# VH-VL binders against Vacuolar sorting protein 39 (VPS39): the designs that were tried, part 49

Target 1, 267 residues: Vacuolar sorting protein 39 (VPS39), of Arabidopsis thaliana (Mouse-ear cress) (q8l5y0r16to282)
Amino acid sequence: PARIDAVESYGSKLFAGCYDGSLRIYSPPESSASDPSELHQETYVLEKTVAGFSKKPIVAMEVLASRELLLSLSESIAFHGLPNLETVAVITKAKGANAYSWDDRRGFLCFSRQKRVCVFKHDGGGGFVEVRDYGVPDTVKSISWCGENICLGIKKEYVILNTANGTLSEVFPSGRVAPPLVISLPSGELILGKENIGVFVDQNGKLLQTERICWSEAPTSIVIQNPYAIALLPRRVEVRLLRSPYPLIQTIVLQNIRRLVKSNNAV
Short names: E, the ipSAE of ESMFold2; O, the ipSAE of OpenDDE; V2, 0.75 times the mean of E and O plus 0.25 times the DockQ between their complexes.

## First folded at step 21 (VH-VL; framework fv_benmelstobart)

Design v5 (from t3 with light chain N53K; at its last look DockQ between E and O 0.01; V2 from the best seeds 0.00; counts 0 for: pae O 12.2 > 2, placed apart)
Fold by ESMFold2, look of step 21:
Structure v5 (fold): chain C 267 residues (1-267), chain A 122 residues (1-122), chain B 107 residues (1-107)
Amino acid sequence: as target 1 above (267 residues)
Amino acid sequence: QITLKESGPTLVKPTQTLTLTCTVSGFSLSSYYVHWIRQPPGKALEWLGVIWSGGSTRYNAAFMSRLTITKDNSKNQVVLTMNNMDPVDTATYYCARDYYDWPGVYYYFDYWGQGTLVTVSS
Amino acid sequence: DIQMTQSPSSLSASVGDRVTITCKASQDIDNYVAWYQQKPGKAPKLLIYDASKLQTGVPDRFSGSGYGTDFTFTISSLQPEDIATYFCQQYDDLPLTFGQGTKLEIK
């Protein structure tokens, strides 16, 4: 069937963003919870297809559950009300953005486009207002909030952008093979990728510990669902416990997943 | 004490397969990268490849068709296998550890084995 | 592949002399250069990394500089124990590549 580029969950439902710009909504079977004594294999069924949800492929989505919004990345960044999916905002300045990070607690969005990093804030009424715009020395390859600052992977290095004054502080070089990968932890600390190794740093880019997460290959994305770290590798997904020595819990062989999406739902 | 030591044959005939073993101590192969590098007599060092802590390998394209690097973490051994040896492959072969200072993964080397000269001739 | 062109290929100097060796990269590699000393019959020893940073335990008469494509390595006052071959290595991209070396001899 249709190529799925993004997946996100909302309540009992599953959203799938497709290459053709459609959004598919899946739900569990209506009878799945009627008899708790039955042990059944449950499959999600297609509830609705929203054709023409976006003009371009939906390449990323994120449910902002505390705000009843769905963030989508396609031609630009857009926000949609839940559950009805009405468009409440489109960030015009984010046309052509290649990466973003959402801070759900503060309602802040940052994104990168070309050699710029822009910050927008949710104004509470369904709109977004520009807060700051920063120049950076090269194309941003990975971006994540770290406290009130922003960690960036640029070229083959990690830096922290101070949002108050726009200065960049060096952290350390990334790998020579894999591009930079910045992952935030719920604590506000970071995992920075260095080939197959995940390095833990604090919000200022200082090393937290000497122990690292060691994947079998360089991840293209990592999702944190405490107490687990879930990494997408070239042909598989690895799940590791976020406690030293970070043991491998599960390997899932997958051939069609293009990215992992962080879920804000408790697991 | 961190050590690396290469072992294996010192004489190989043309077309034969070379197998060299790097035995390490003082660090975990599950945490560190090990590289193979050779030096033909009177010539520059040539990087052959690396095995990552997770087991993935990256090879110099010039040798990739006949080169395999494997390891056994429990035996502290990294093994180089090179097929179809030729007299031009005569060199001192080294294994080396990627630099250990935190956070690691630097692609330069602080600890080297002593090296083993492998001569390829009839 | 990134080529590292090192000069000179050999050098004779007296004890106490200042010695300078250069490496030129075939493309911009920022500061991703290491310098090694290799004494006869021994494995290389790391002296300098990140073009200019001195490895722990290396005497400060050794130094390095450069950014981009042009890199220099200097011994400020040559000592008898410095007789060796010196070479650079880039680590900006794979495959890792080395300069051909400079053999340092005492006059």
Scores: ipSAE 0.559, ipTM 0.812, lowest interface PAE 2.5, mean pLDDT 86
Fold by OpenDDE, look of step 21:
Structure v5 (fold): chain C 267 residues (1-267), chain A 122 residues (1-122), chain B 107 residues (1-107)
Amino acid sequence: as target 1 above (267 residues)
Amino acid sequence: QITLKESGPTLVKPTQTLTLTCTVSGFSLSSYYVHWIRQPPGKALEWLGVIWSGGSTRYNAAFMSRLTITKDNSKNQVVLTMNNMDPVDTATYYCARDYYDWPGVYYYFDYWGQGTLVTVSS
Amino acid sequence: DIQMTQSPSSLSASVGDRVTITCKASQDIDNYVAWYQQKPGKAPKLLIYDASKLQTGVPDRFSGSGYGTDFTFTISSLQPEDIATYFCQQYDDLPLTFGQGTKLEIK
């Protein structure tokens, strides 16, 4: 089978974006889909393969449930209707984009391409309108909405991009062990990765807490499933309580894991 | 052996609807995109639309209002329906398979049907 | 729509000649260009994809080059069996579009 580079969940189904540009859809047994409150060990079965879902490898996907859309990042950023997966929109300007952040509340998409950050707004239908285009000093490694502004991980530092005037404000260095990692919290706060530490900041980049989330290693990604923060480490997953002092709840040793996905109170 | 074959009427009257069927063999429609392309006599190729392996469709905007592509995976058939035919729509109509080769799937065509000439005339 | 302007519309050459056909895209389409050979009464045959990659089974006298907006298709040594119309095609964006074609004849 083709290498899976992206994973997302929609309802009980799992979407697997593959390197060959195909999308594989996996489904659980019917009996388990009816009660999400029950924990079951299920064997997912390949339900469908959508060949040519993308011309290029699918790098990331995100289900926008409120809008019944699937966002895919590949050669560009595309939106697909759920559940039928018809392509609704393609952000042409996002060709070559390497990172994105969706603001579901406001319906805004920001993405980085080379040394540019672009902002598009969902028009409420199937279209998107470009609203901003900013230059940044280096390639964006991580990006996230933070209120009306955008937090960027650039090279080895975090900056806040003021969307009103395009100015950049330095937050702090990201360290040397891992590339910048910006994680949005439901509270509106952000977790910024620094080495093996997560730092909490507000929408302006201000440090909110003195306490830090300390992982055993620098995470490559973090998924927030309240009240837990779940971090993907090189060879394991750590689950920590998203409350001071952020104690370790569980360690799951997993080999060759590349993606974490939140779904139906599961990861 | 991979094959595509177009079938349907070769003569259509103006304002009538054209229905063509592309029957495929050697591959599954659930795994491949199939395109419709036409070529007026002595002219360039014109892309009409595509049906994805998952059933989604995309059309050339020039034909979107009168073109529909459907398929039945179990029958290995893709159907093109074009309404309100006009003599200008006289062309050889092709169905073609979207190229698939690791690491990607692309919108170019590795296998074609032989094409069927459709003449629109009163 | 992306226009593919192909040149020349017709070409006559001798066996053994080097033949060059060009295609210009109305916008930057990276290397998303394919070239087809169409013999009379036949469907197009894929020769080149990704601007320069030779399709399996195609003789190596056929080649393609280019990136961005300007693309070139070349037959290094024209053979009698190469009499056909050749088309470029972009697949950078929908709708897919083709060049107007180059009818190649042998003197």
Scores: ipSAE 0.000, ipTM 0.482, lowest interface PAE 12.2, mean pLDDT 90
ESMFold2 (binder alone), look of step 21: mean pLDDT 92; pTM 0.939

Design v6 (from t3 with heavy chain S31N D101E; at its last look DockQ between E and O 0.01; V2 from the best seeds 0.00; counts 0 for: loop humanness VH .291 < .308, pae O 11.8 > 2, placed apart)
Fold by ESMFold2, look of step 21:
Structure v6 (fold): chain C 267 residues (1-267), chain A 122 residues (1-122), chain B 107 residues (1-107)
Amino acid sequence: as target 1 above (267 residues)
Amino acid sequence: QITLKESGPTLVKPTQTLTLTCTVSGFSLSNYYVHWIRQPPGKALEWLGVIWSGGSTRYNAAFMSRLTITKDNSKNQVVLTMNNMDPVDTATYYCARDYYEWPGVYYYFDYWGQGTLVTVSS
Amino acid sequence: DIQMTQSPSSLSASVGDRVTITCKASQDIDNYVAWYQQKPGKAPKLLIYDASNLQTGVPDRFSGSGYGTDFTFTISSLQPEDIATYFCQQYDDLPLTFGQGTKLEIK
């Protein structure tokens, strides 16, 4: 089996984006709905492999459920209709993009490539139009919308890009070991990574609260699934309650996993 | 108020394992990074490693094969273990607290222990 | 590893003199430099962080400057209690590394 770098869920199905450019679709066994208590114990089964889904490794995916679209990042950024996976748009300017952020409320996409940050808007149909393009001083390591502005991790620093005028405002340095990690909360505020610690700031990068979320190791990524924060660590997944003092709810050790199966939104 | 204190043997024979304990007071190990640093007589300080607030460690590659740092948050203790001691490892050993002001995590040190001289001699 | 080359190795000065100590990094480390004072038989004490910021409670006769590779530590008017060894430290990357130290004596 191919290396899997991106995972998303759609309904009862699990999508796995692979290094070879294929998309693998997993589903629960057909009898999984007969007893709710047994649904959380069952192993997902490979239903389908879409060979040649992309020419390059699938690095990231996101299900845009409100729009019935799957966003994929590989050689470029593409949008696919669900459930059939037909391509509805390809953002050709995003060829070589290394990071993106989607604002579902406004239908805005931002992405970084080299020393540029670009913004596109969904036009309501199958198309996307370029809104703006910004220069930044170095390659972007992490990117996320914060309200109508964009927070960037560049080199070992956090900055906020004002989308109205293109100016950058400094926030604070990131860690010395782990690269910057910017995570948007549903409220529009941010969690900024600093090694194993997540720091909460408002949309302007100012102190939101003094308490920090503390992981056992530096996260590679964090997914917010209210009321939980789910962190991918080098050798495990940690799930914490997104309420002070952010207690650890669950740990999933990746070294012991023989199959690609995880509980959908489960603790 | 805030203190760190190194304790353990002051004499070690070559090839033996050194175990030093840093006992902290006035702050929580669940919120702070603690580092181990040594100073051979008349020489520069050498950073050995750090244990993060979450328990993960990072070591100086020069010592990594024989160095272990662990902690017990409830006992306020950080433990350094260094295998296969040699006379060149004779040094004053310090534990130090990583600087903590919001947002935290700086990799320089606002509080140090008094240090303990460990002599490695046959 | 990032080398920190500190000079001079030792220095004698009179009370009231201006004292300057330098550290040079083997690569660009922005402003990620701290300075420490170490008195005989005691642990180091943090004086300056981020190249130029004084730690709380440190007298303002101590100062620092620099960015990139060249860093300077200054005592504007030397006092008798300033007899110590002074060290720089970089924290741009691991392993953390220190200058060789400057032993400051009063003549």
Scores: ipSAE 0.628, ipTM 0.833, lowest interface PAE 1.7, mean pLDDT 86
Fold by OpenDDE, look of step 21:
Structure v6 (fold): chain C 267 residues (1-267), chain A 122 residues (1-122), chain B 107 residues (1-107)
Amino acid sequence: as target 1 above (267 residues)
Amino acid sequence: QITLKESGPTLVKPTQTLTLTCTVSGFSLSNYYVHWIRQPPGKALEWLGVIWSGGSTRYNAAFMSRLTITKDNSKNQVVLTMNNMDPVDTATYYCARDYYEWPGVYYYFDYWGQGTLVTVSS
Amino acid sequence: DIQMTQSPSSLSASVGDRVTITCKASQDIDNYVAWYQQKPGKAPKLLIYDASNLQTGVPDRFSGSGYGTDFTFTISSLQPEDIATYFCQQYDDLPLTFGQGTKLEIK
């Protein structure tokens, strides 16, 4: 079987983006789909394979439920209608993009391409309009909306990009043990990764808390499922309460896990 | 077989409106971007605008005030309307499909219509 | 708008010759360049995309290179059927723009 490089959830279905460019759609048994409040251990069944979904590996996917769109990051950023997966839009300028952040509230997409950060706005009609294009000092490793601004992980530091004037403000160094990791919180705050520590900052990069969320290891990704922060570590998943003092709730030892995805009160 | 074909008047008087129809076959307009490009005799190609699969349009600013692109997916037709035609607008008009590599659409063109020469003269 | 300055405007070469056409962008456009062949009375035909990728079905005597602002289109060995006008095109930003074209003739 092809290696799965991206995972996303749409309703009860799971989308698996594969290295070979195919998209595999898995569905649960019908009985489980009727009551999302029940916990079930079920075997998902392959419902459909969309061959040639992408020429290049699918790096990431995101379901934009409010807009009935699937965002895919591969060679470029594309939007597909849900559930039919017809191509709605492709951001041509996003060719070579390595990271993106979607602001669902405002309908804004930002992405990094080499040393550029671009901002597009969903026009509500299936199209997107470019609204900003910024130069940055180095390749962006991580990107996230933070209010009206954009938080960037560049090399070994975090900066805030002021979208109004294009200025960069340094937040703090990210450390050397892991690449920058920027996680958006529903509250509007951000968690910035520094080694095995998560630091809370506001949309301006100001430190919000003295306490830090500490993981056993540097996470590669963090999914927020209130009230929990779920971190993917090299060989396990840690679940911590997203409230001071951020106690460890659960450790799940998993092998060969590459992606975490949030779905209907599940991860 | 993928085809695009331009149709419409080949002669337009100055100040009149040009309406061209691009009829496509072999693919669905709901999945592809279609562009309009023109080429004056012996000159370079000029991009006029595009209609996205989702119906959104983008125009060359040089023509935005007098250019409209619409489509009917069910009829497999894209329509270009250009107002206030001038002899300078004499050109071969092409509709072209944006290059498609599922799921990517990239603003270069893999299939073209044969083009239709539109002459603007009194 | 991004200007694509194509050179030369016309070129005459012999069968078997190496032919080179250049296109210079007014700004950095990464590799977002396509090259087209247009024969008389015909629509343009896509030959190269992303500056250096050969379109399916196109002979390998055609090639492209470049990144940033300077791009090159090459025919390694000119054939009689290659008589045409060639155009570069950028798709980094709207409006899409083309070079002025290079009319290629055979001696």
Scores: ipSAE 0.000, ipTM 0.484, lowest interface PAE 11.8, mean pLDDT 90
ESMFold2 (binder alone), look of step 21: mean pLDDT 92; pTM 0.930

Design v7 (from t3 with heavy chain S53T; at its last look DockQ between E and O 0.01; V2 from the best seeds 0.00; counts 0 for: pae O 14.3 > 2, placed apart)
Fold by ESMFold2, look of step 21:
Structure v7 (fold): chain C 267 residues (1-267), chain A 122 residues (1-122), chain B 107 residues (1-107)
Amino acid sequence: as target 1 above (267 residues)
Amino acid sequence: QITLKESGPTLVKPTQTLTLTCTVSGFSLSSYYVHWIRQPPGKALEWLGVIWTGGSTRYNAAFMSRLTITKDNSKNQVVLTMNNMDPVDTATYYCARDYYDWPGVYYYFDYWGQGTLVTVSS
Amino acid sequence: DIQMTQSPSSLSASVGDRVTITCKASQDIDNYVAWYQQKPGKAPKLLIYDASNLQTGVPDRFSGSGYGTDFTFTISSLQPEDIATYFCQQYDDLPLTFGQGTKLEIK
């Protein structure tokens, strides 16, 4: 029933951030591994709903497994301990931010708010220190670290922000229908969206390869979990292998998930 | 060699359904967008719609209620269907490939079919 | 819909003349403009993209400029083979729209 705006995995569980500010936690059935002779085809069921997880819609979230944290974007950017979801930190300057990117290796956070891009660094003592603040020509629609620089989708174009001097270098235009979408790969390379097509580029926005991922529709978000790319589409989730020709591995239709939830609630 | 060719009827009566087939060669429909554009005699070009690599379509709202674009990648064919034809729909109909250079998806066109004139009259 | 208003509707010039055609968009479209040449009975031929970039194989006597709403297309030295109708096209937003054309004739 609730619109799901963000999805992440943690261990065997699936986290869904909802428009009403609730967090839904899905897990495989508890008895799924009790009989080693049966085929282990698991269907996720709703384990828990955390009503009022945030006051405003959960726009994005990210599990930082190496740090046992959940990063969420709603009214601002917040960090929560896992598995108990206690609030650890809130970035107050990120109030009204619409997008972010976390660099786990360096402990750097960048986010966009209005026509600004801000960079914070985790200081190692549980706090964050502002490092840089940049003006950009328009509202940032998508943001991701690319090395020490930042790739931005602004209006209908992709640009790279040089964090040392604040200059913007053009990459190429995005699509005319779908807003820009920037996704970093573990290698530090990028996938840039052009409608239903994902284009692979290096950290400077130059062609990495000629083959592209083709989704059935334009994704609103993509999560990389090697060797898979997981795309959120308007009415489904598609999982593709990150190896040419990028075959479709799995489709998760959101209506089927709702049917499982209704069946559990009937008892 | 990149080619597109429109085929289908050249004369259609009012209220009938027009079906045109664009047969492509030298490129894969799984990799490139294909558009339909028409040109009424002596008038400006009118964009009708596009079919994306994944099969999704986008149509000009002015024609959306009676326009369908489909494709068959294995047959190298893109099909335009337009219902309830009227004499004002008399035009040369073109299919065109979205500009061919990497990364693709430009919404302007370098390869066009020869065009086929469709006349709508009783 | 974004309207592309092209001027003039027709034009006569002599070989060697500089020819200028303008196109005005009904809203800011940055540089998302292409220019085409169309000879009678033929499909359009792409000449200019992104307002000012010359398509491969197009002679450098053709050029374009503009940003925002006002765009110009220029033939620096008209040649006999340039008899055609010329169109602008915007690709900032759907539906894609075209100027009404400028019919160019040689005196």
Scores: ipSAE 0.620, ipTM 0.831, lowest interface PAE 1.6, mean pLDDT 86
Fold by OpenDDE, look of step 21:
Structure v7 (fold): chain C 267 residues (1-267), chain A 122 residues (1-122), chain B 107 residues (1-107)
Amino acid sequence: as target 1 above (267 residues)
Amino acid sequence: QITLKESGPTLVKPTQTLTLTCTVSGFSLSSYYVHWIRQPPGKALEWLGVIWTGGSTRYNAAFMSRLTITKDNSKNQVVLTMNNMDPVDTATYYCARDYYDWPGVYYYFDYWGQGTLVTVSS
Amino acid sequence: DIQMTQSPSSLSASVGDRVTITCKASQDIDNYVAWYQQKPGKAPKLLIYDASNLQTGVPDRFSGSGYGTDFTFTISSLQPEDIATYFCQQYDDLPLTFGQGTKLEIK
């Protein structure tokens, strides 16, 4: 089977984006599909393989439930209607994009491509309109909306991009062990990765707390499932309480895990 | 042996509802998608809809408002219901199995029923 | 919807002839094309999938080619048993759509 590079959930189903550009859809048993709130140990089965979902490897996906869209990052950024998965829009300018962030409240997409950050707005229908295009000094490794601004992990530092004037403000260095990692919190705050530490900042890049989330290793991704922060480490997943002093709740040893996805109060 | 067989009324009056049943054998509906396709006499094939293994459906938008596909895996039956039939809906109706090639399931058809001609007439 | 424009609508050829049918998609659909043979009073039979792959059990005189928008179905040497209507089908997107068909007769 093809390598899975992206995972997302829609309802009770799991979407797996594959290296070969196919999308695999997994489904639970029918009995469990009716009540996603129930916790069951079930075996998902492959229901559908959509060949040619993308021409390039699917790097990331995100379900935009409020808009019934699936965002996919591959050769470009595309939006697909849910549940039919028809392509609704392709952001042509996002060809070669390597990172993106969706602001569901405002319907804004920002993405990085090379040394550019672009902003598109959902028009309320099936289309998107470009609203901004910024130059940045280096390739963006991580990106997230932070209020009306955009937090960028660039090279070995974090910066805030002021969307009003295009200016960059340095936040702090990201360290050397891992690439920058910007995680948006439901509260509007951000967690910025520095080595094996998560630092809390506001939308302006101001440090909010002196406390740190300390992981056993530098995480490659973090999923927020209140009240927990779930970090993907090289060989395990750590679950920590997203509350000071951010104690370790659980460690799950998993091999060859590449993606974490939040779904129905589960990860 | 893999078989699909359509059954139901061959004559329907205008405005009435058509109900067709596709009975399958040789495979499980829990493992294969089943499609409905129709063909007016002397005309092209027209895709109506599909029912997935998990029971999800997709319909041709042209028929979505009056078309329903359901199934009972235990009975090996897929049911097509189309409301408000019109003479224009006169066609041979086929059920067809979605092609399967692990791990892929694709929207072309390797096995077909023989079809059932449904005439809509007063 | 993706339109599949099939040509010709009808064709008459002699046994042994090379027969070519074309199908043009209204948009780029990569290789997501199937070809079917439908004999009178029978259900369609899958001959080609993914534009050029021969279905198991189908004679090798049948072939398909194409990528993008233009697709071709070929019978290298027409046989009497090949009298049928042939259809192309795209499965790039829903709704699935078929060509209008090519009725093939033997002279």
Scores: ipSAE 0.000, ipTM 0.495, lowest interface PAE 14.3, mean pLDDT 90
ESMFold2 (binder alone), look of step 21: mean pLDDT 91; pTM 0.935

